# Ledger of designs, part 25: VHH binders against Putative NADH dehydrogenase/NAD(P)H nitroreductase

Target 1, 191 residues: Putative NADH dehydrogenase/NAD(P)H nitroreductase, of Methanothermobacter thermautotrophicus (o26223)
Amino acid sequence: MKLLWTSQHIKVTVHIDGKVSKMDVLEAIKTRRSIRKYQDREVPEELIDKILDAAMCGPSAVDERPWHFIVVRNREMLEKIPEVHPYGAMVKDAPVAIIVCCDSSLEKIPGFWVQDCSIASQNILLAAHSLGLGAVWTGVYPLEDRVEGIRRLFSIPEHVIPFSVIPLGYPAENPGTRDLFDPDRIHLEKW
Key: E = the ipSAE of ESMFold2; O = the ipSAE of OpenDDE; V2 = 0.75 times the mean of E and O plus 0.25 times the DockQ between their complexes.

## First folded at step 17 (VHH; framework vhh_lunsekimig_d3)

Design z3 (from x3 with N103Y Y104S; at its last look DockQ between E and O 0.82; V2 from the best seeds 0.00; counts 0 for: unsure alone 64.2 < 65)
Fold by ESMFold2, look of step 17:
Structure z3 (fold): chain B 191 residues (1-191), chain A 123 residues (1-123)
Amino acid sequence: as target 1 above (191 residues)
Amino acid sequence: EVQLVESGGGVVQPGGSLRLSCAASGFTFSDYELFWYRQAAGIERELIASIYRGGSTYYVDSVKGRFTISRDNSENTMYLQMNSLRAEDTGLYYCAALPSETYSNLEPKYDYWGQGTLVTVSS
């Protein structure tokens, strides 16, 4: 029994690098950082599925849910994104990227799709972080050259608007947490 | 108060080398993405090299293999080593910094820019 205890506990201790624990939502929001350096490590498809499930949980204008997602793992395609998005060069070093798009044919109330896709994009960042991944939102819309370039590169139809490109992977940097609370931004009852 | 100062420009013959420096005053580089731009006479500024907070570097094709960007956060300084210089490299060279928490990833027009350092490559 003592031998079993030692074998069981040593095995468990060595193979478990910590207890699985849900990340508190406030902790996730406060500790999420933009990560632009990734380990040379594959991101399992099941984690991408969980992230996209989370992306679709956001509210949208009149529940229109105008979002579509392109999952990009192909190295050749990832390498081409910086050609139309020069400040997104880190995308070529990511194991995977998610392109958030608006299908304008799903829009029920004009002009709110930007908020809808922003909500989905932020949910991707938080979900990735909660799963031990790092990500960064690289903007596409409203920059015309980026929108056109990404649409062409991924054969996106004219009624579909690429909104953001989000590279993600296991982080290879740790920028730490920032304290950004500013009470001067809070107004009680009136401006 | 807050500024970036480029230095190390000058006149050099084709095939020569220069090392540019960019020093920050009034803020630190530790949570910034850093960039070198150049502006030749009569054209818009172009991004030529970038170095991210984590150390990853990226270059445009015209300078790849000839220029090396680096940063020293402890000295609050960024560098551009320019080798095998060509006439088309002539121009004003600017450094720029963009906060790491940005989703636009635009030219850092509204944050920190230097005054530029002139590089002249002439025979």
Scores: ipSAE 0.573, ipTM 0.803, lowest interface PAE 1.7, mean pLDDT 86
Fold by OpenDDE, look of step 17:
Structure z3 (fold): chain B 191 residues (1-191), chain A 123 residues (1-123)
Amino acid sequence: as target 1 above (191 residues)
Amino acid sequence: EVQLVESGGGVVQPGGSLRLSCAASGFTFSDYELFWYRQAAGIERELIASIYRGGSTYYVDSVKGRFTISRDNSENTMYLQMNSLRAEDTGLYYCAALPSETYSNLEPKYDYWGQGTLVTVSS
């Protein structure tokens, strides 16, 4: 049992048998941070499968589930992403990235695909964190240059819209946790 | 109050070097992504370099191999080492910061800009 002490006092118990200790949902939400530095370590396919499974478990408008996922491990492709997404610099340093896309042909209610893909993207972040990985959401949509850049780079069809690029890896930073609870943002019964 | 103050600009000859500094205050510097922009006369402002909390960096192609961005969290300061300066590097250089816990990853538009420091490369 190697206790990886993350500076955030999050005890990620990595079992020697490859079993990752599970954290509860609230813990995952409260302790999750955007991670932009990764170890030089491959992410097992099993973990990616679990993350993608989680990504597909969120609700969507009328259950349209318009999301598609591109899993990118190719080093050359990862290194090219910052060329079309300048604010995605950390992608080149990740062992893997997931590109969340919308198939517009699956959209049933106009405009809700953004919410659908957002839910999927957030689930990716939470799942990654719960599995001892770090991830960050790098927005693609609705910025046209990023959308078209990613589209061209990955030969994405016109009816499919790249939404987010999420690099993942074992974290090599510990940014700490935040307490963002603000009671002034809570209104009872009326504003 | 959030403040970013650029310094280190000046007049240099082609092939010369400058080191820009951006002193930050009023926010948790270590938890922000940092950016250098520049604006030449009559040209739109452009992102030239960035350094993220984790240390990853970005450089626009025109400055690759010549410019180096760095940060010192203990001093709340970001730097831009500029070597092999060219006439086309002339412009007003701006420091910007963005909270790290974001998904938009956009150019800061409103609150986290300095006043800029002028770099002039001329023979």
Scores: ipSAE 0.633, ipTM 0.843, lowest interface PAE 0.7, mean pLDDT 91
ESMFold2 (binder alone), look of step 17: mean pLDDT 77; pTM 0.756

Design z4 (from x3 with T102W N103Y Y104G; at its last look DockQ between E and O 0.68; V2 from the best seeds 0.00; counts 0 for: pae E 2.5 > 2)
Fold by ESMFold2, look of step 17:
Structure z4 (fold): chain B 191 residues (1-191), chain A 123 residues (1-123)
Amino acid sequence: as target 1 above (191 residues)
Amino acid sequence: EVQLVESGGGVVQPGGSLRLSCAASGFTFSDYELFWYRQAAGIERELIASIYRGGSTYYVDSVKGRFTISRDNSENTMYLQMNSLRAEDTGLYYCAALPSEWYGNLEPKYDYWGQGTLVTVSS
């Protein structure tokens, strides 16, 4: 039906800071920076939904899709995260954080959930950046004290593994682009 | 070669002040998150203060209000101003740096640590 065709091909544009924004994927990858300073400005639920949709678009081992996400906006909870994650102090200044988790009962191949959740985490960073937000991946797994601390704080069941905490918000810093290309890391045909 | 060198430690009376410095060579601080740690004898090294690339600062409760971390990217140096010193502040003080794109904000490997400067608070 032509209505179905039209609805399947609707292009979506996102307005940020009063402007229409469409960021090329290579530009997003090259210009994304870890942002640890945020404006005192709420992040609309619509943007979080788009970011999580992007997170779930990643490939996974045998399509196991083991990821779950906790969206944290509660100020008291955000302020407690640094108590169990000493390098995550900036989380208390973020308007929102996303905790990426693995539900181990969804694993189809043992141990590949780490790659799966890493893919979801990177997609969160890129999607946030493309929407005019800044974010940073703060590591939880495999550090057992952090895993236990986050699990305790958010009442995460024992079969669910918190993988990363990603604070995000409108950036209040601009670190610029890095030039990291290194031809010596490229090997043609063999090592 | 990347190096961090702490200086400014010494002996000071309770209530006194001291200014620690951390100078970098082989890299520049401008795209780094910077940290001070302290280690008392027989105790694991503890993070006490951080200053991020964007200027945000964070402190553990035991030093909040008494210590001030700062950075001078033009001098490639970080500082810790320590006021109202207490006997409990005695220990080795280490500086550390993490590149801003280090995910996980893990404890820096030895390449990003100084060798420490001793602070002794005693009468």
Scores: ipSAE 0.498, ipTM 0.786, lowest interface PAE 2.5, mean pLDDT 87
Fold by OpenDDE, look of step 17:
Structure z4 (fold): chain B 191 residues (1-191), chain A 123 residues (1-123)
Amino acid sequence: as target 1 above (191 residues)
Amino acid sequence: EVQLVESGGGVVQPGGSLRLSCAASGFTFSDYELFWYRQAAGIERELIASIYRGGSTYYVDSVKGRFTISRDNSENTMYLQMNSLRAEDTGLYYCAALPSEWYGNLEPKYDYWGQGTLVTVSS
């Protein structure tokens, strides 16, 4: 059985056997949307592995690769995340979430870990989308209350900084695509 | 022009109920995340409830079980049903809307706010 999600410009075919249609990188970027509604369906471990593989393929400052990932499937833990992340309500409705973290001990250049973890987080979103899943980036860092909340919930050591929480699942919504191209934001040779 | 207009506030006794409404215009309502905030006198504004495009909801602990947030996309309106009201619920209630593609939602500093509606719970 194929689940087809159609928007004006996007056809995502997901096979029950875990086989997914391939989309090119530009298509993935342009058609990706934040998804906050998920089917009552488990995400296969194989897909999570692919997503995490993609998450680790991004560049990082001086190749420091400071990222760590917590994969959360426990229902009770997912339901607790909104208690410390008020804007992460959809996490409780997801079958799985990935928490992107930085191991500060791996940081070589101060401050670039934010960029590194951002790249990893975006790759998660893109990979998820390309695999027929929906995801959303819920920011944790740099908000202290969220950082500490997530830290406590997941017993994250002090030298590790939770950066983002990304719930994932098979989409139960289709928000369509947006065209946000703005030529006024492009400057040739000079401002 | 983007507008959010809150209504339904008033004076009620403890244990009473109110239903707030937020009428939206000037943007694609169905593609926005919606929030209720409140501000008591001398206290910072606080998020009390949210409802996302997909229907997920959040409630601050102090209102859980008493307040219910909902949205009607066909009417471009968000609601807050408030039951079992307490004196500490007194304040100015604000409606806010954020684009769905905003990651790491923060308290809207520059987003669409209404004028607020006053809720007073007093004996």
Scores: ipSAE 0.593, ipTM 0.831, lowest interface PAE 0.8, mean pLDDT 90
ESMFold2 (binder alone), look of step 17: mean pLDDT 78; pTM 0.767

Design z5 (from y1 with S56N; at its last look DockQ between E and O 0.56; V2 from the best seeds 0.00; counts 0 for: pae E 4.5 > 2, unsure alone 64.9 < 65)
Fold by ESMFold2, look of step 17:
Structure z5 (fold): chain B 191 residues (1-191), chain A 123 residues (1-123)
Amino acid sequence: as target 1 above (191 residues)
Amino acid sequence: EVQLVESGGGVVQPGGSLRLSCAASGFTFSDYELFWYRQAAGIERELIASIYRGGNTYYVDSVKGRFTISRDNSENTMYLQMNSLRAEDTGLYYCAALPSEWNYNLEPKYDYWGQGTLVTVSS
């Protein structure tokens, strides 16, 4: 008989009936996949609120918290995003998208806002996944045509930089899990 | 030994049809997003159609309603059905594949391209 030494985690099985479940953080990180196909099903406002709360929990350079978020549900606006973001065409099929932006007037240390907004963007993906949603990060910054196109579409001021567009919804695909661990990327003590 | 091979190009009259194929060897399409590009003589390749792992498809306006992209993961093959062909559709057609965790949805920098198949639409 083998005695298994494992950390106990509180896990709640996701129910297909749409109830929100609690997911272990390591499980969420390991099982999150980019989801580009969504059900025709509304995402409740309270789930978006939870996702944005999670987005704002990330650390930032000297706690500058330079992020702002635009929540887009308007079909006409969602359908226009692919015109300036050719690899983001699945956005038009999502019930909602979140645009992560940097307000450069909030920067306290120049140049770290990209890391700050990246952290917020990843937290959105993980929170969505833990709530039974699927999402994908579509890049805007640093591609200037995309930055300007999104800025124009959403009337974003010049000092605010659209960073990413994250469509999300209840997933209509299940890609399964991946084994990506690569010990050759680990260097002990030095390169 | 990883390879993408396009086929099905040819010469066709305006209004005609062609069916392009893209076959993969050395990997399977099931965890990949797939794309068709075309390149007219002397200009850059342009994305014309996408098909994602979940089966959803997207087209540029110039081909929408005339072209249909599809995939058959069991045959490791992607297709482009081109109907109502026009002179403007003339060019080299390339397929490309990116892994499904191709993040940021950026223009691919992966070197998963075929060598192209020529489509000529002429009277």
Scores: ipSAE 0.313, ipTM 0.693, lowest interface PAE 4.5, mean pLDDT 86
Fold by OpenDDE, look of step 17:
Structure z5 (fold): chain B 191 residues (1-191), chain A 123 residues (1-123)
Amino acid sequence: as target 1 above (191 residues)
Amino acid sequence: EVQLVESGGGVVQPGGSLRLSCAASGFTFSDYELFWYRQAAGIERELIASIYRGGNTYYVDSVKGRFTISRDNSENTMYLQMNSLRAEDTGLYYCAALPSEWNYNLEPKYDYWGQGTLVTVSS
């Protein structure tokens, strides 16, 4: 299924407490939480397209853009993911998951693909949140058992490395927000 | 001080039941993901069950249908109900807590561990 990508300006309208509010970038970052419980509700393809568009907007080493995305909606496949990813239990309950992968043949500078895919993954989380969805980053790379498990499950070729599995859905939990600002982690001019 | 204390272990016959408890203190219990591990003699520690903040659960295949993990946030306690116990369930059982924004885990890299409680299943 080829996702039709329309380059539309993402007007982020978040329904919070019955009111339509615009979520700015800082608000999205500060209020985002990992969501591991989802409603029994489908995620529209339009939202997934917006999320994937956001995922591809991040910087990458020498603009290599090594990322690929597998969109998984098949219930049987979602239910199998926890078998190879024991800490991905919530994936079986999600209406959709995105698997972020690296095509190693696109890598120009060795090792930077991890940063590239991390940026893409984080953008997925932020975009999802801004659109009123919940998501969580379940780490695959660099754990060999998870990498190989996901590879086999989704028939991912050897030159492509699964990096993360991100289940998404309308949130069925509200964990609140955290204040993690720590001035002791800020150093001026020198350590 | 952060602390996890396991209890409820003991000696039981095959087919018997035990209920393990993990009492937590020193952190915001409701905001953590909770896990039970076990380690049999001469075998690497394994994840057997997890319960997340939202109530989602995971079970390793060998314990599915027999073990039930639960949490009581009001009491800062996690439980593991173990039914239909088998000899292969023998081992030291550990509880662990990880922050909700945790993405990765590698043994033994966890935020908090207990000392473990011993479960022995023998005829």
Scores: ipSAE 0.516, ipTM 0.796, lowest interface PAE 0.9, mean pLDDT 90
ESMFold2 (binder alone), look of step 17: mean pLDDT 77; pTM 0.766

Design z6 (at its last look DockQ between E and O 0.01; V2 from the best seeds 0.00; counts 0 for: pae E 11.1 > 2, unsure alone 64.4 < 65, placed apart)
Fold by ESMFold2, look of step 17:
Structure z6 (fold): chain B 191 residues (1-191), chain A 122 residues (1-122)
Amino acid sequence: as target 1 above (191 residues)
Amino acid sequence: EVQLVESGGGVVQPGGSLRLSCAASGFTFSDYELFWYRQAAGIERELIASIYRGGSTYYVDSVKGRFTISRDNSENTMYLQMNSLRAEDTGLYYCAALPSEIYNLEPKYDYWGQGTLVTVSS
């Protein structure tokens, strides 16, 4: 199969708790906020599947797709993450977390896996938001002690690099929308 | 036909040297990022060295300081100079060329050669 890229305006229709919902992509981008407080409510497997499908739709350097995902639902494991990842304190209160990893054996061009996994991580945040969930990206890489701590906790092999831990759940907070547009950051034709 | 052809492999004693070549036909090397991979018996191919269009290089720790990757775009050829060879360097060495547009939404295809065998033995 040969593919041509043609994309204009994309709308996604998904089910949330048995309801059909539709969110414009620009709305999703503009309204997504980091959510660190979650309801005591299970996230259905089907929503995680949709989120990971979205994560894998991102571009990657030379289509290398170096990402792997660990889905963590076990309460004991979620509670242990903050012991090796201090800025992930909210993970213990999340019903589920996704660990985004790079399998370095899949790299085709060295050093771009960080961008690849960043794209996948952002897609997770946007997809979760569009499905009525809240999430936050907690950075692991490039902090060596955190990388090794997470690797050890989840028995991740040496050639696999944990990049981010993303707790998610139905939100128990609403921080509101921010207006971050700054025209002084836009340069026409040259600096 | 687009082809990559590796050459320069052979049998060498530990501590010896070899120079591998990768010649391309059917496309222009100057538009590509270039890589050397190695495959030992029973394991997956591993990246060992890369050279980018701008001349920047990367080496895995196991070959750093011993191997040097280079390219000659006028001859459409890439090289791997291998010094201080060890028994664990034994394997089939492949060159690869990938498009410089690294976030290509529609990568055209990847390019691999057939490999050249390097044996480091007493």
Scores: ipSAE 0.000, ipTM 0.233, lowest interface PAE 11.1, mean pLDDT 84
Fold by OpenDDE, look of step 17:
Structure z6 (fold): chain B 191 residues (1-191), chain A 122 residues (1-122)
Amino acid sequence: as target 1 above (191 residues)
Amino acid sequence: EVQLVESGGGVVQPGGSLRLSCAASGFTFSDYELFWYRQAAGIERELIASIYRGGSTYYVDSVKGRFTISRDNSENTMYLQMNSLRAEDTGLYYCAALPSEIYNLEPKYDYWGQGTLVTVSS
C-alpha cells in the first residue's frame, strides 16, 4: 500500500486580523517557520502569558522543571543583544524577546536540563505560531561567548545558564511551508 | 551542486570604495541567510556582516557606517558595498549561506565561497 502523501499545500492564511484562529497541533508543527521580520506592533501581555504557560507544559527529567524565562521589552536591551550575539540581529527589530534559562540548582540529573530547555523553547515557538505570531530560536548555549555575553547583559547569576534567545512578534514575512519528511530517516524494528 | 562565487576584490587606496558580489547557485537563494566574512593575514576569520531572509542586518563595529550588505533574490546575488576603506580592511572576503530553518549559528561546515582578495594600500 503506497501511502500517497498528497502534499496538501495547507495555505496557512495568517489572518492579520486579531482573531486568533485556532489551529490544531499538527498544523502548528507543520506550518511553523522561523520568522525574523516583525511588524511595528506590540505583543499583548495576554499572548506572552499564554506562550509562557505553554513553555512550562513540556516534560522534564524527573520533573525537575529547571527553566526560567526573562521577558524583554525594553528597546535599549533588545538593541544590545546583537552586540553579544551577532547572529541575533533580528532581536533588535522585535517588540519582545524571551530568554530561556536553566537554574542549575534545580537540576536533578546532570545534563538533562538541555533537553528540558529545548522542549520549553520549542513550545514557545509552536505557541507563538498558533497565536498568529512569528518567532525564531537563536542559539546561545553551549557557546561560551554568547552565554557569558547574555549573562552579563542581563545580570544573570552564575548558577543560572542562558540557553536561548527567542525574539517574537507579529510576522512581517511569509516564508511559506516546507515538506521535511524523509522516509530514509525511518527505520523499522532495526537500523 | 551548491556554489558561492565571490567577485569584486582588488587593490584600492585608503578612502576608496569597492563593491563585492557573491553569486549563488544550486539552492533556493531566497530562503537562505547570508553572511560576509573576512580573514586578514595571521588573524582568525571574522563575521563582518549578515543579511537574513527577512532583511535584518548585522555589522561588526569596525565596518558600521562604511559597509552595506544587500541581497537581490531575483539575481541570486548578495552584495557588500565597502566605502571609506582602510588598511585594516585588507583581507580575503568570503561569502557564506545557511538555510533559514536553523538556530542562528555561525556557518562552520556549510556553503562557503573561495573568497575574493581586498587590498587597501597607499
Scores: ipSAE 0.630, ipTM 0.845, lowest interface PAE 0.8, mean pLDDT 91
ESMFold2 (binder alone), look of step 17: mean pLDDT 77; pTM 0.766

## First folded at step 18 (VHH; framework vhh_lunsekimig_d3)

Design j1 (from z1 with E106N; at its last fold request DockQ between E and O 0.77; V2 from the best seeds 0.70)
Fold by OpenDDE, fold request of step 23:
Structure j1 (fold): chain B 191 residues (1-191), chain A 122 residues (1-122)
Amino acid sequence: as target 1 above (191 residues)
Amino acid sequence: EVQLVESGGGVVQPGGSLRLSCAASGFTFSDYELFWYRQAAGIERELIASIYRGGSTYYVDSVKGRFTISRDNSENTMYLQMNSLRAEDTGLYYCAALPSETYNLNPKYDYWGQGTLVTVSS
């Protein structure tokens, strides 16, 4: 039985009007894309708060919740990020960026903080998308040059590890959606 | 098979200009972020410019104001206009492409061409 997956064109009607269209979680997951171009428009603090709230709602190893967040709006600082993270060039064009960090002193079990901060980062991306914003995860950890660059730039203590830089803004690109379902990656009971 | 083919390199005097091209095939060009790298003799390969799907660009400081990166999705081609060339611009120039839907951009994961040689000499 060939399951004809009809590509339902989920018209993400981003109602630009101030009404936060409540996007379903599955819709958010399926339609989210990395956005690296932003409108010349400020992101309200209220939306950042909602995104950060979502970032802190994920699970963590033994509920250690080691994450910290640096919210960056200063134009000078945003423009400096590409100097230490060249592949984060789009950060200079964003109205705001969130730097996700791990406080190693909060770890209860060593090594799981990567999963913890990854979950937080992904929640930021999903929340941003659900709120009509575009975002992209620019990888910092585990690349030492980027880790130390961001650390130095933001005077981050040694026990705190910068993990990701996530620029956010109203999207100025539309990359479309992808169908990523692959039944060949599903194994029943055994490989 | 993913292919990137660089062209447009050559010998030019200081202050001269060159236009490099990168012809892409074997993948959906519009879904990739594009990069120019260069490698001088005895030096590690360095990122010099990038252009993203949405048109955002990056330039390393040494080429700002002199180099311009562009892309034509209809032709599956990326360009690098190089003006006011200097001796230090001499090197092998590489085109790279990386899938846009990623959380890590790193030369290790780029698709690379064969490179085109740029020589700036008096």
Scores: ipSAE 0.731, ipTM 0.881, lowest interface PAE 0.6, mean pLDDT 91
Fold by ESMFold2, fold request of step 23:
Structure j1 (fold): chain B 191 residues (1-191), chain A 122 residues (1-122)
Amino acid sequence: as target 1 above (191 residues)
Amino acid sequence: EVQLVESGGGVVQPGGSLRLSCAASGFTFSDYELFWYRQAAGIERELIASIYRGGSTYYVDSVKGRFTISRDNSENTMYLQMNSLRAEDTGLYYCAALPSETYNLNPKYDYWGQGTLVTVSS
C-alpha cells in the first residue's frame, strides 16, 4: 500500500511568469492531443497515482462517484486488448493502460453514469498531458462487443460496465495544436 | 467533404502481388488514422490493416507478413502492398479515414471509398 497524500502541510511556491511543475490548465486543455505512439519507457507508479487522483476529482451526478479504475501493466493482458477491441491496437504498445468502469451498484440516479465516467476519463487525459505523458481515450461503451470483450478479459462483474480504455506513456509523436474556436457555436441570451 | 478513391485492383494469380492506392482529398493526410478493409462476397467488411498518424502499423493475422500498409502524406495517398496473394484474398478493398482526435476509431461513421476489386484466380 501507498499513501497518495500525507497529513503534512505543503508549501507551494509560485513564480511570476515562471514555470510551475504542473501545466497551466487552459494550456493543458488546448494542447492535449490523442497520442497513439509511445516511447519504450516505463511510467512511474507515482504518476499513475496522480492521474487517478485527478480522475476522482471530477463532479458526478448527486456525488454518486460510480467510477472504478483498472490499471493494466501486465504485457500479456495489454496484448490481448486488441483481440476484443479491434480499434485499440495501440494498447499493446503502451506501457500501461487505465480502464474506466462504472459500478452500477454505486449509481444513485439512473442514467448519469456515462457523464460521470466521461468526466473521469477526460480528467485522466488532461492530467497525463500535464505530467508529460500522452494518452488516448479508446471508446468501449456503448459498443456491446467491446463492453463484453473487455468485461470477459478482465473478469469484470456483470454489474460493472467498462466504459473506456486509456493507454498512456511518454509520447513518441507530436501532432501539434488545433485551433478549433468557432464563435458561430456561441449563442448569447438565447439560441 | 472528405473523398477517398481506391485503385490498383485487378486479376492476379495465386502467389502474385498487387499494390492498392487510396487517394484522399479534403484533408491534410497527416492528421488522420487510416485503414484498409476487405469485403468478400456475402461477408461484412473486415478491418485488415491500419496505419496511424505516427506511423505505427497493425494487421490482422490473416494478412500479417504478406500485406504492407504505408502512407505518403505529401501525396495524400495510402497504399496496400499485397504479396503472396491467395484465393481467399478475393474481394472488394476499401480505404477509410478518421480524424486522429476521436475517442472512437470506427470509420463506419466517416468516409469510405467506393472500393477496388481484387480477384485471385484459381
Scores: ipSAE 0.631, ipTM 0.839, lowest interface PAE 1.5, mean pLDDT 88
ESMFold2, look of step 18: ipSAE 0.609; ipTM 0.822
ESMFold2 (binder alone), look of step 18: mean pLDDT 79; pTM 0.777
OpenDDE, look of step 18: ipSAE 0.730; ipTM 0.881
ESMFold2, look of step 20: ipSAE 0.608; ipTM 0.828
ESMFold2 (binder alone), look of step 20: mean pLDDT 79; pTM 0.779
OpenDDE, look of step 20: ipSAE 0.691; ipTM 0.867
ESMFold2, fold request of step 23: ipSAE 0.620, 0.619; ipTM 0.834, 0.828
ESMFold2 (binder alone), fold request of step 23: mean pLDDT 78, 78, 78; pTM 0.771, 0.769, 0.769
OpenDDE, fold request of step 23: ipSAE 0.718, 0.704; ipTM 0.878, 0.872

